# VH-VL binders against Large ribosomal subunit protein uL10m (mRpL10), part 29

Target 1, 224 residues: Large ribosomal subunit protein uL10m (mRpL10), of Drosophila melanogaster (Fruit fly) (q9vpl3)
Amino acid sequence: RGKINIQRPKAPHYERARVVAVTQPKYPELPKAKSCFKTRAERTQQQQENPYNEIIAREVRNWLDHSRLVAFFHLSSITADDIFRVRVQLHKQNLHLKSYGSKIIEQAVKNTRYEAIVPLFHSNHCIVFSPDPEKTAALLRIVRRVPQMVLLGGIVEETMLSRNQLVAYAQMPGLHAVQAQLVQTLSQAPGHLIQQLQAHQNSFVQVLDVHAKNQMNEETPKST
Below, E stands for the ipSAE of ESMFold2; O stands for the ipSAE of OpenDDE; V2 stands for 0.75 times the mean of E and O plus 0.25 times the DockQ between their complexes.

## First folded at step 16 (VH-VL; framework fv_imvotamab_arm2)

Design y3 (from x1 with heavy chain S28D; at its last look DockQ between E and O 0.22; V2 from the best seeds 0.00; counts 0 for: placed apart)
Fold by OpenDDE, look of step 16:
Structure y3 (fold): chain C 224 residues (1-224), chain A 120 residues (1-120), chain B 112 residues (1-112)
Amino acid sequence: as target 1 above (224 residues)
Amino acid sequence: EVQLVQSGAEVKKPGESLKISCKGSGYDFTRHWIGWVRQMPGKGLEWMGMIWPSDSDTEYSPSFQGQVTISADKSITTAYLQWSSLKASDTAMYYCARGHDIWTGYFDSWGQGTLVTVSS
Amino acid sequence: DIVMTQTPLSSPVTLGQPASISCRSSQSLVYSDGNTYLSWLQQRPGQPPRLLIYEVSNLDSGVPDRFSGSGAGTDFTLKISRVEAEDVGVYYCMQATQFPYTFGGGTKVEIK
């Protein structure tokens, strides 16, 4: 009677081994003891889930969506007092100076048409919002007096503009003026067309009259 | 063509008030700075200040702050420089000039100048 | 205030010869946007000033190419390659980098 080696049981038949392998309860890996120290990744993820940040991000989106003029600035060594002074000046012109964290801006513009502005926010920055694109000139005049505010670009009427383009925009006649000019030009077009059409008719009539007069002169017999 | 036409020469006595004018034409008057520059007889150019005619935003040189008033009437495309009380030292040629654009402060067009003589 | 110093005060030049005028500022004229708002003006006798050069080296419209501007920071130069009779007058540099705008004292160019 061969001593059943109880210490090293023979491997079960292949089929049994397969069944045992499939039927072995997959015990969920015991959650690795989350070290009391949240990994940098976990901390960063938790910062992303801050309800407060979401609220602020929503606010930023609201400003972007309701503003027809948005200007982006880098702040270079500006004091709080100087910022306050500029804020007051801008406010008098219904321009709203806001400052947000880069992460908040990223969150706010994620998956939106404004996503392209994210690279502008690498350092200390501020944003000026206005519902009136006509205030671009006022904005530029105010900030030109503040060398610590560096204009990076902006959005006017849903179009992203460079600094130079903003300056150019401020120099353009107002939309209403351009529209008025366009309307004037368009209104003159039919008048010109009518004049041209009438000119051809008048010319034709004149030619016919001349022909008629010439024929009448040829038919007058020289009464001898 | 861009033109700035200034008012004629003025002869005044000390203590009198004076307002000289600069009329712009050939461009959008409301979209350019108008600056004033003083030139005393035989001397150099002095920037006095400038105005944005659209909303009368004005910048003065500290040397001229409170001494003169710069104003504009956009309806007639005219800028003004005025004194409440002239001094003999105000005797000079005064030029108006157009700023190139809103951001760049160089003057690309100039008026012919207004000679102001203040003599007792 | 930025002080603009021009040298020389007077530049007598022979017709057809080059002229050079220097302008120095008391501080850098580079604005925070990276641009340098220095301009050169010409004032002929009995005439108003005329813009020649803006932003250091750009010729204004209608200005002859015999005029050129150069410089950086605090040191700037206006050059006339070949002086003509019509070039007689006083030349001014102007800074518009900082308020108040300021002019140099002027350089009188005369024909010898």
Scores: ipSAE 0.850, ipTM 0.935, lowest interface PAE 0.6, mean pLDDT 88
Fold by ESMFold2, look of step 16:
Structure y3 (fold): chain C 224 residues (1-224), chain A 120 residues (1-120), chain B 112 residues (1-112)
Amino acid sequence: as target 1 above (224 residues)
Amino acid sequence: EVQLVQSGAEVKKPGESLKISCKGSGYDFTRHWIGWVRQMPGKGLEWMGMIWPSDSDTEYSPSFQGQVTISADKSITTAYLQWSSLKASDTAMYYCARGHDIWTGYFDSWGQGTLVTVSS
Amino acid sequence: DIVMTQTPLSSPVTLGQPASISCRSSQSLVYSDGNTYLSWLQQRPGQPPRLLIYEVSNLDSGVPDRFSGSGAGTDFTLKISRVEAEDVGVYYCMQATQFPYTFGGGTKVEIK
């Protein structure tokens, strides 16, 4: 239990390094080493109590809650000028390029069905958010010209899509096709409206069924 | 069936303007690239550029940037290639072609071609 | 720009015999997503181009099984296992890995 403060400075000069080497066993750099050292519990408490991290995690949760399109990318080496140009192009399309630490992402998606996305953020990455799922095509056209942004997958209308499924989504009929079918349905009984909407939902679900079947086959190859 | 039908052959003089067309049918015109490809007499194929008809996003080959204008009118499912001032060296066959999807860049359907002849 | 070089320039072949066409690129055609955006086109005399093969080795729908594609990186091959009279024409490779898209110079397949 040391009551004495040892305050020998670092050896910035070769003269002081000579003196410190002779006396070093009795005058340790304990105050500096001790003051910089934190236990695992102290690191955890400091991280848990950091209000800046919670504000950033809340921002991520807000983006996830209000974005109908989210896309995840691995980010290879890219110049600051190039990424800035891409960010400007994306912003003009209501597409918002963001990057967050993996710990912040973990905190933001905790207790949500999106917890499975956390491994995507162990490497250098970025995320694109948008309230407009119709902008999926614009996103794909922009990033196709940017090989440093490697598309991993995304979320559209709260549905997790693989990279290939996201590309397929961009090929599907948009709101115009739904509106055309609504006009046709208004000429029919109300029960037919439900059938038409269910048919469109089934078309989008088939994209997800391919992904779900692939995951099921990988996880449970043997069947009873 | 996917079809691309191009406008008919053109005979023009140097300095004249020209706009040729490519009408797509049998698919959602707004969800596929339309590309333009030049084939000079007895020569190979050259990619000129392509357009995304939904919002007119256009990519030009550097060899053709500023030389031609690619445009589209999605209401009549038609893409266009136009010159403000033709040169004799513009004499060629011009094809339009549909991109398979937004990403891969291969062309899965081709128009019949439009022969453009520019002679003084 | 990625330069695409095809050999041979002309490939005269006896009916029922194989033909092989080579395409080389000036740099790798592997995009950052791991895919290779190399396709093969056929242009019969007096006709527009027709897609045969996409992404190196995948046959387009309606293309006969006698056509096959192979290769990786910078070196690609189109093979016709048994040439038929309808296979006469010029064959082009095309890369879409990088803008601008570029074509090979073409290989004329003709019957001896």
Scores: ipSAE 0.703, ipTM 0.864, lowest interface PAE 1.1, mean pLDDT 80
ESMFold2 (binder alone), look of step 16: mean pLDDT 94; pTM 0.959
ESMFold2, look of step 17: ipSAE 0.702; ipTM 0.864
ESMFold2 (binder alone), look of step 17: mean pLDDT 94; pTM 0.958
OpenDDE, look of step 17: ipSAE 0.843; ipTM 0.935

Design y4 (from x1 with heavy chain M50Q; at its last look DockQ between E and O 0.28; V2 from the best seeds 0.61)
Fold by ESMFold2, look of step 16:
Structure y4 (fold): chain C 224 residues (1-224), chain A 120 residues (1-120), chain B 112 residues (1-112)
Amino acid sequence: as target 1 above (224 residues)
Amino acid sequence: EVQLVQSGAEVKKPGESLKISCKGSGYSFTRHWIGWVRQMPGKGLEWMGQIWPSDSDTEYSPSFQGQVTISADKSITTAYLQWSSLKASDTAMYYCARGHDIWTGYFDSWGQGTLVTVSS
Amino acid sequence: DIVMTQTPLSSPVTLGQPASISCRSSQSLVYSDGNTYLSWLQQRPGQPPRLLIYEVSNLDSGVPDRFSGSGAGTDFTLKISRVEAEDVGVYYCMQATQFPYTFGGGTKVEIK
């Protein structure tokens, strides 16, 4: 048997069965490790940050999942007293002003349709969350008085809206019925790839249905 | 057809109270600002303040804060401008106006005006 | 408060001739979203104000195209290409960029 390269790191099962397989330097590769070298301090700092970042990213994800209204702002030069006053005004309307680091936001929305919002958070920013989309009007009235909070857009009922679309949403009569239709119309943009694959099947069924309906119309005379 | 119909002209004495009205119709009353604008005799226009009728959120010009009360009764689609104690300097034409939307701040519809005359 | 200054105070004009009204603000009317919330109003004799132009240059519904608005920042102009008899009245600019909303002092257009 016994002419084996036991110290060779190419035998995964053999090395995994040995204690050496666990002790070999198979470190997780950093996403941006072009030099393939990092100091001990950088490795320690990175590992300690990851658990904290993930906890806060889960908090952001939880806010996104449970908020039916989310608004994104660029924050210009504003005093701490002024932002506090705005936070109080918003809180009275069940609107919750939050700030998170851009890396936290990136982790929170990774591999979601919200990933497009990440560039908004590379500058000074804040986010407003609310479980109540009817508070869109109150939000717009409050922030209109605060030019330092530049409204970039938002999410209403899981649909991304521009500033102009948020204003239109707040103006619509019969808000509950209209907002359901608006959400359906705007939400048809996500999942285009999956719908394209399934549409091959559905398109075939629809062609067959059109043929059946055309045959039904030809056999059934129109009475007038 | 958007209409704002104001109450009629008033002749009052100093110290009396007054409440003038602006009834909106032809649109969703609770989804637009209603503003009040004063025009002193022979003078220009002054924005006094505005109200969001749905929840009575009100913004006053600093010049009129504490001098008048702006209110609304959304059940009858009516906004009000009210003085607790009139002064001779309150003699003016008062207009109500509808904000186009929640954000832009321009007034796209105006009432006919209510002339208030305060003299002894 | 933003001070709005209009010139001229009075503009007597022959029928069919152009009129031009200037409005200057004490500070930029460009809001932080990049939009400029300046409007023009017309007040005919004995009538309430009427919206002519919003956001600098957009004609309100039903306003004749002989009216036009232009400008940027702090300097704005209302033009009437051919003044008609019904154009007699006082014209006001108004800013809604910030509270309190403020008006210009007015420009009276008269037929000569």
Scores: ipSAE 0.739, ipTM 0.890, lowest interface PAE 0.9, mean pLDDT 80
Fold by OpenDDE, look of step 16:
Structure y4 (fold): chain C 224 residues (1-224), chain A 120 residues (1-120), chain B 112 residues (1-112)
Amino acid sequence: as target 1 above (224 residues)
Amino acid sequence: EVQLVQSGAEVKKPGESLKISCKGSGYSFTRHWIGWVRQMPGKGLEWMGQIWPSDSDTEYSPSFQGQVTISADKSITTAYLQWSSLKASDTAMYYCARGHDIWTGYFDSWGQGTLVTVSS
Amino acid sequence: DIVMTQTPLSSPVTLGQPASISCRSSQSLVYSDGNTYLSWLQQRPGQPPRLLIYEVSNLDSGVPDRFSGSGAGTDFTLKISRVEAEDVGVYYCMQATQFPYTFGGGTKVEIK
């Protein structure tokens, strides 16, 4: 009776091996001992869930939603004093200069219509908010005096504009002026139409009058 | 056509006040800067300052800061340059010029100039 | 303040010959947006200044193509390919990159 080698059992028949392989309970991988040290990923994720960041992100969203003018700037080697000076100047014009972290901005605009602005915030930046789009010119005048503020673009009346487009916008007549002009143009249209419609009638009346006068002159007997 | 028409030549004595004018036409007065440039007799051009007529935002050259006042009346499309007390050294030709746009800063149209003579 | 230096002070030129005027700035005229706000003006005798070129090389409307501008940074040049009698006057460069705006001292172009 051949000693059953209990230490190295013969491999089971192919069919049995297949059944055993399929029926082997897949034991969930033992949770890798959570190292007491939070992985960088976990730390980064926890930073993303900072309630404070959420509050700030909400603030940014509120500013975006309530502003009719938003301008984005890159800051190049500007001092705190210079920033303060500019802030004061802008404030006098009801323009609000704010600075936020790129991550906060990303969080704020995620899944919103403003998501396209995220690429603008790769370095030191600031945002100017205003409820009044008519202040675009004032904004540009102020920042033109500050070389350290580089205009990247903006949002006016829910439309994203390039730098050049913002400059162009600032040079356009105000909405009210354009509207007034349109109203004036529209108000003149009916008058012209009436004149054109009456022109034929007036011409006809004139022709009739001439005919009538000519007939009267022919009927006046030459009193010899 | 864009036109800037300036007030006529002035002859004044030292210590007198003076206000000269520049009237713009043929464009939207509130869309452009108006700048003032001094040219002393036989000398070059000197930028004095400029004004945005829509809100009277004004920028001065440091050399002219406090020496002159630049103002504008948008209702009559007119910009002004004024002195409270003239000096003999203020004798010069003064030009007004229209800024091209809010950003570029160069002047694309010029007035005919106002000659100011200050003599005792 | 940015100092603008023009050379030469006087440029006597024969009719039909080219003229060249140099303008140097004490610092770079490149603004933070990448543009260079240098312009050239012409002042004919007894007339107000006239814009010729803006942003280094762009001809203003109505300016003859015999005028051209070039340069970068701190060195700029105005060229007249063929001087005409009407080109007599004083030419100025102007910088608007930084406040206060400043002019060059001017170059007088005369006919020999």
Scores: ipSAE 0.726, ipTM 0.872, lowest interface PAE 0.8, mean pLDDT 88
ESMFold2 (binder alone), look of step 16: mean pLDDT 94; pTM 0.958
ESMFold2, look of step 19: ipSAE 0.735; ipTM 0.885
ESMFold2 (binder alone), look of step 19: mean pLDDT 94; pTM 0.958
OpenDDE, look of step 19: ipSAE 0.707; ipTM 0.864

Design y5 (from x1 with heavy chain S54G; at its last look DockQ between E and O 0.30; V2 from the best seeds 0.65)
Fold by OpenDDE, look of step 16:
Structure y5 (fold): chain C 224 residues (1-224), chain A 120 residues (1-120), chain B 112 residues (1-112)
Amino acid sequence: as target 1 above (224 residues)
Amino acid sequence: EVQLVQSGAEVKKPGESLKISCKGSGYSFTRHWIGWVRQMPGKGLEWMGMIWPGDSDTEYSPSFQGQVTISADKSITTAYLQWSSLKASDTAMYYCARGHDIWTGYFDSWGQGTLVTVSS
Amino acid sequence: DIVMTQTPLSSPVTLGQPASISCRSSQSLVYSDGNTYLSWLQQRPGQPPRLLIYEVSNLDSGVPDRFSGSGAGTDFTLKISRVEAEDVGVYYCMQATQFPYTFGGGTKVEIK
């Protein structure tokens, strides 16, 4: 009576082994013991879910949505005192200097029309907001006096502009001036048209007058 | 064409006040700096200051700060340089010049100059 | 203040020969945006100054191509490839990198 080796059962027949392999319940991997230490990913995710960050991000969005002028700056070795001075100068012109973290900016502009500005925020940066695009010139004059503020670009009237384009924009006549010029040009158009229309009529009348004069001269009998 | 036309030559005595003018034409007067440059007889050029006529933002050289006043009247596209009390040392040619743009600071157009002579 | 030093003070030149004027600044003229706001001006006798070159090497409109500018940092040069009679005058460098703007002392170019 061959001792059934209960400790090492013979491998099941190939077909049975296949069935057993396919029917083996896939037990969910036991949750790896959450190490007491939050992984970097978990910490980063928790930072992203910080209600405070959401509030700040909302604030940034609000500023972007209500500003007709937005300018982005890199700050190079600027002191707190210098920043304060600049802030005061800008404030006098209704320009608002704000500084936000890159992550907050990213969160604020995610899935918005402003997403393109994210690459501008690689280091220490600040943003200037204004509801008035006409303040572009004032902004540029103020910051030109502050070499520690490097102008990177901006948004004017919902259009993203390079530094050079901002400078160019500041040199353009104001919207009202351009509009006035346009109105003036448009007002001159009908006058020109009328003049051209009248010119043909006047020419015709002149030709008729000449013809009439010539006929009168032919009818004057040579008084012998 | 961009033109800057300055007021005529002035002969004054020490202690008198003086205001000279620079009228701009052919460009947007409120969108360019107007600078003033002094040239003493036989000497070099000295930057005095400049003004943004659009809002009268003004920058002075420290050497001229408090000595002169730069102003502008945008309604008549005219910039001014004035002294409250002239000195003999103020005898010089004064030029106004237009800034190329808001940022670069170099002057691309110049007035003909105003000669100011201060003598007792 | 940035001090601009020009050399030579006087440059007598024969017609058709080249001229070179140097301008040195007491500190770098490179602004934080990477640009160098150095310009060259010409003042002919009895005339107001005229812009020749801006931002080191850019020729202003209407200026002959015989004028050229070069340099970097603190050392700059204006060159006239072939001096003409109309080139007689005083040449100035100007920095606009920082306030106050400052001029060089000028170089008088005259015909021998």
Scores: ipSAE 0.855, ipTM 0.938, lowest interface PAE 0.6, mean pLDDT 89
Fold by ESMFold2, look of step 16:
Structure y5 (fold): chain C 224 residues (1-224), chain A 120 residues (1-120), chain B 112 residues (1-112)
Amino acid sequence: as target 1 above (224 residues)
Amino acid sequence: EVQLVQSGAEVKKPGESLKISCKGSGYSFTRHWIGWVRQMPGKGLEWMGMIWPGDSDTEYSPSFQGQVTISADKSITTAYLQWSSLKASDTAMYYCARGHDIWTGYFDSWGQGTLVTVSS
Amino acid sequence: DIVMTQTPLSSPVTLGQPASISCRSSQSLVYSDGNTYLSWLQQRPGQPPRLLIYEVSNLDSGVPDRFSGSGAGTDFTLKISRVEAEDVGVYYCMQATQFPYTFGGGTKVEIK
């Protein structure tokens, strides 16, 4: 056999099993096994990724430039229905849930003050953007109900904040609290803050990766 | 000093409506959850739900969804618990409590309680 | 819903002696951020509940250090190192890891 399980498939849940029972049989596609040699199409696709990546990287840069609130999350296993519900709830609060490849993030923040955030995006992630930093409280309330979105930290008014600092920011009323927090944060070493966020992220990602690997024993069904 | 002052005891008949209040002071009312907890006579505590007064975002325990209405008026820093039609089984002490912060869900301040008695 | 089970139901204790209260949850109380949102409340006779301990082991402000909390995962313990007359009342554990928030059934601490 040349079909090897190379990914972590999700087990069918009750709602999916119900749908399958009423429709024509659908065979899931097995993941394309990577050969020891790349095809011409794969090489051509890789050569063209830079122009596509640059267009999307400009989109990310535009979000960063126009957002006064940016929050970074590690994203654990979550259904498409659940993430869609979260996106809708966030959108009602002018909070915009996005996900981009780590290469695109690297390209977007290259030669900017945010270049140090790139390591946060080497795991499965999502980002929330908003022009309104007062929406930090709404963001935290929504994601507290979504354990799969693990808050790593964020940017408020161009200042890097840890998870705990974001929670504290959400408790602080008025302009004076924001100004005091910004002065305190600007006095901190930004590289030290990024290392703390990265260490926290790596700790949780490592625990989640062990759990996910323990569940890799599930088989991918045959296709075609 | 954080204070939660609840409305006084109520004696009602089945089928009547009721709205009890919890007035918060000494803190930023719109920046903390206000939760409601029921304690039936001689029984333990039951979480009924909570509200974020800043935008009235409300979470109900499934056991109390549709049984009560939780609301707040941030202009007078007051949260409410309402019944449209009381039952004898609603006889209990009702506490409001302030969430410690937006995230943790711990209740760090409690009102004095409102005794609601519903009898024939 | 997470079921919280407390033992014992009643803990009669000689004044000045230790008391120990157990709380077990039906599933882990570790949230995805690594924190455990387990708190302990005290309800003295005729009074509202009062927060004693948050996040398993942290004493709330003004709580005497004769109170301590410990545990992990699904098993938690509240200890009173030397019970005083003012410690009479009912103690509850509460989880806030997931909605709905749930309480243990309570443990009554009494002086023998």
Scores: ipSAE 0.690, ipTM 0.856, lowest interface PAE 1.2, mean pLDDT 80
ESMFold2 (binder alone), look of step 16: mean pLDDT 94; pTM 0.958

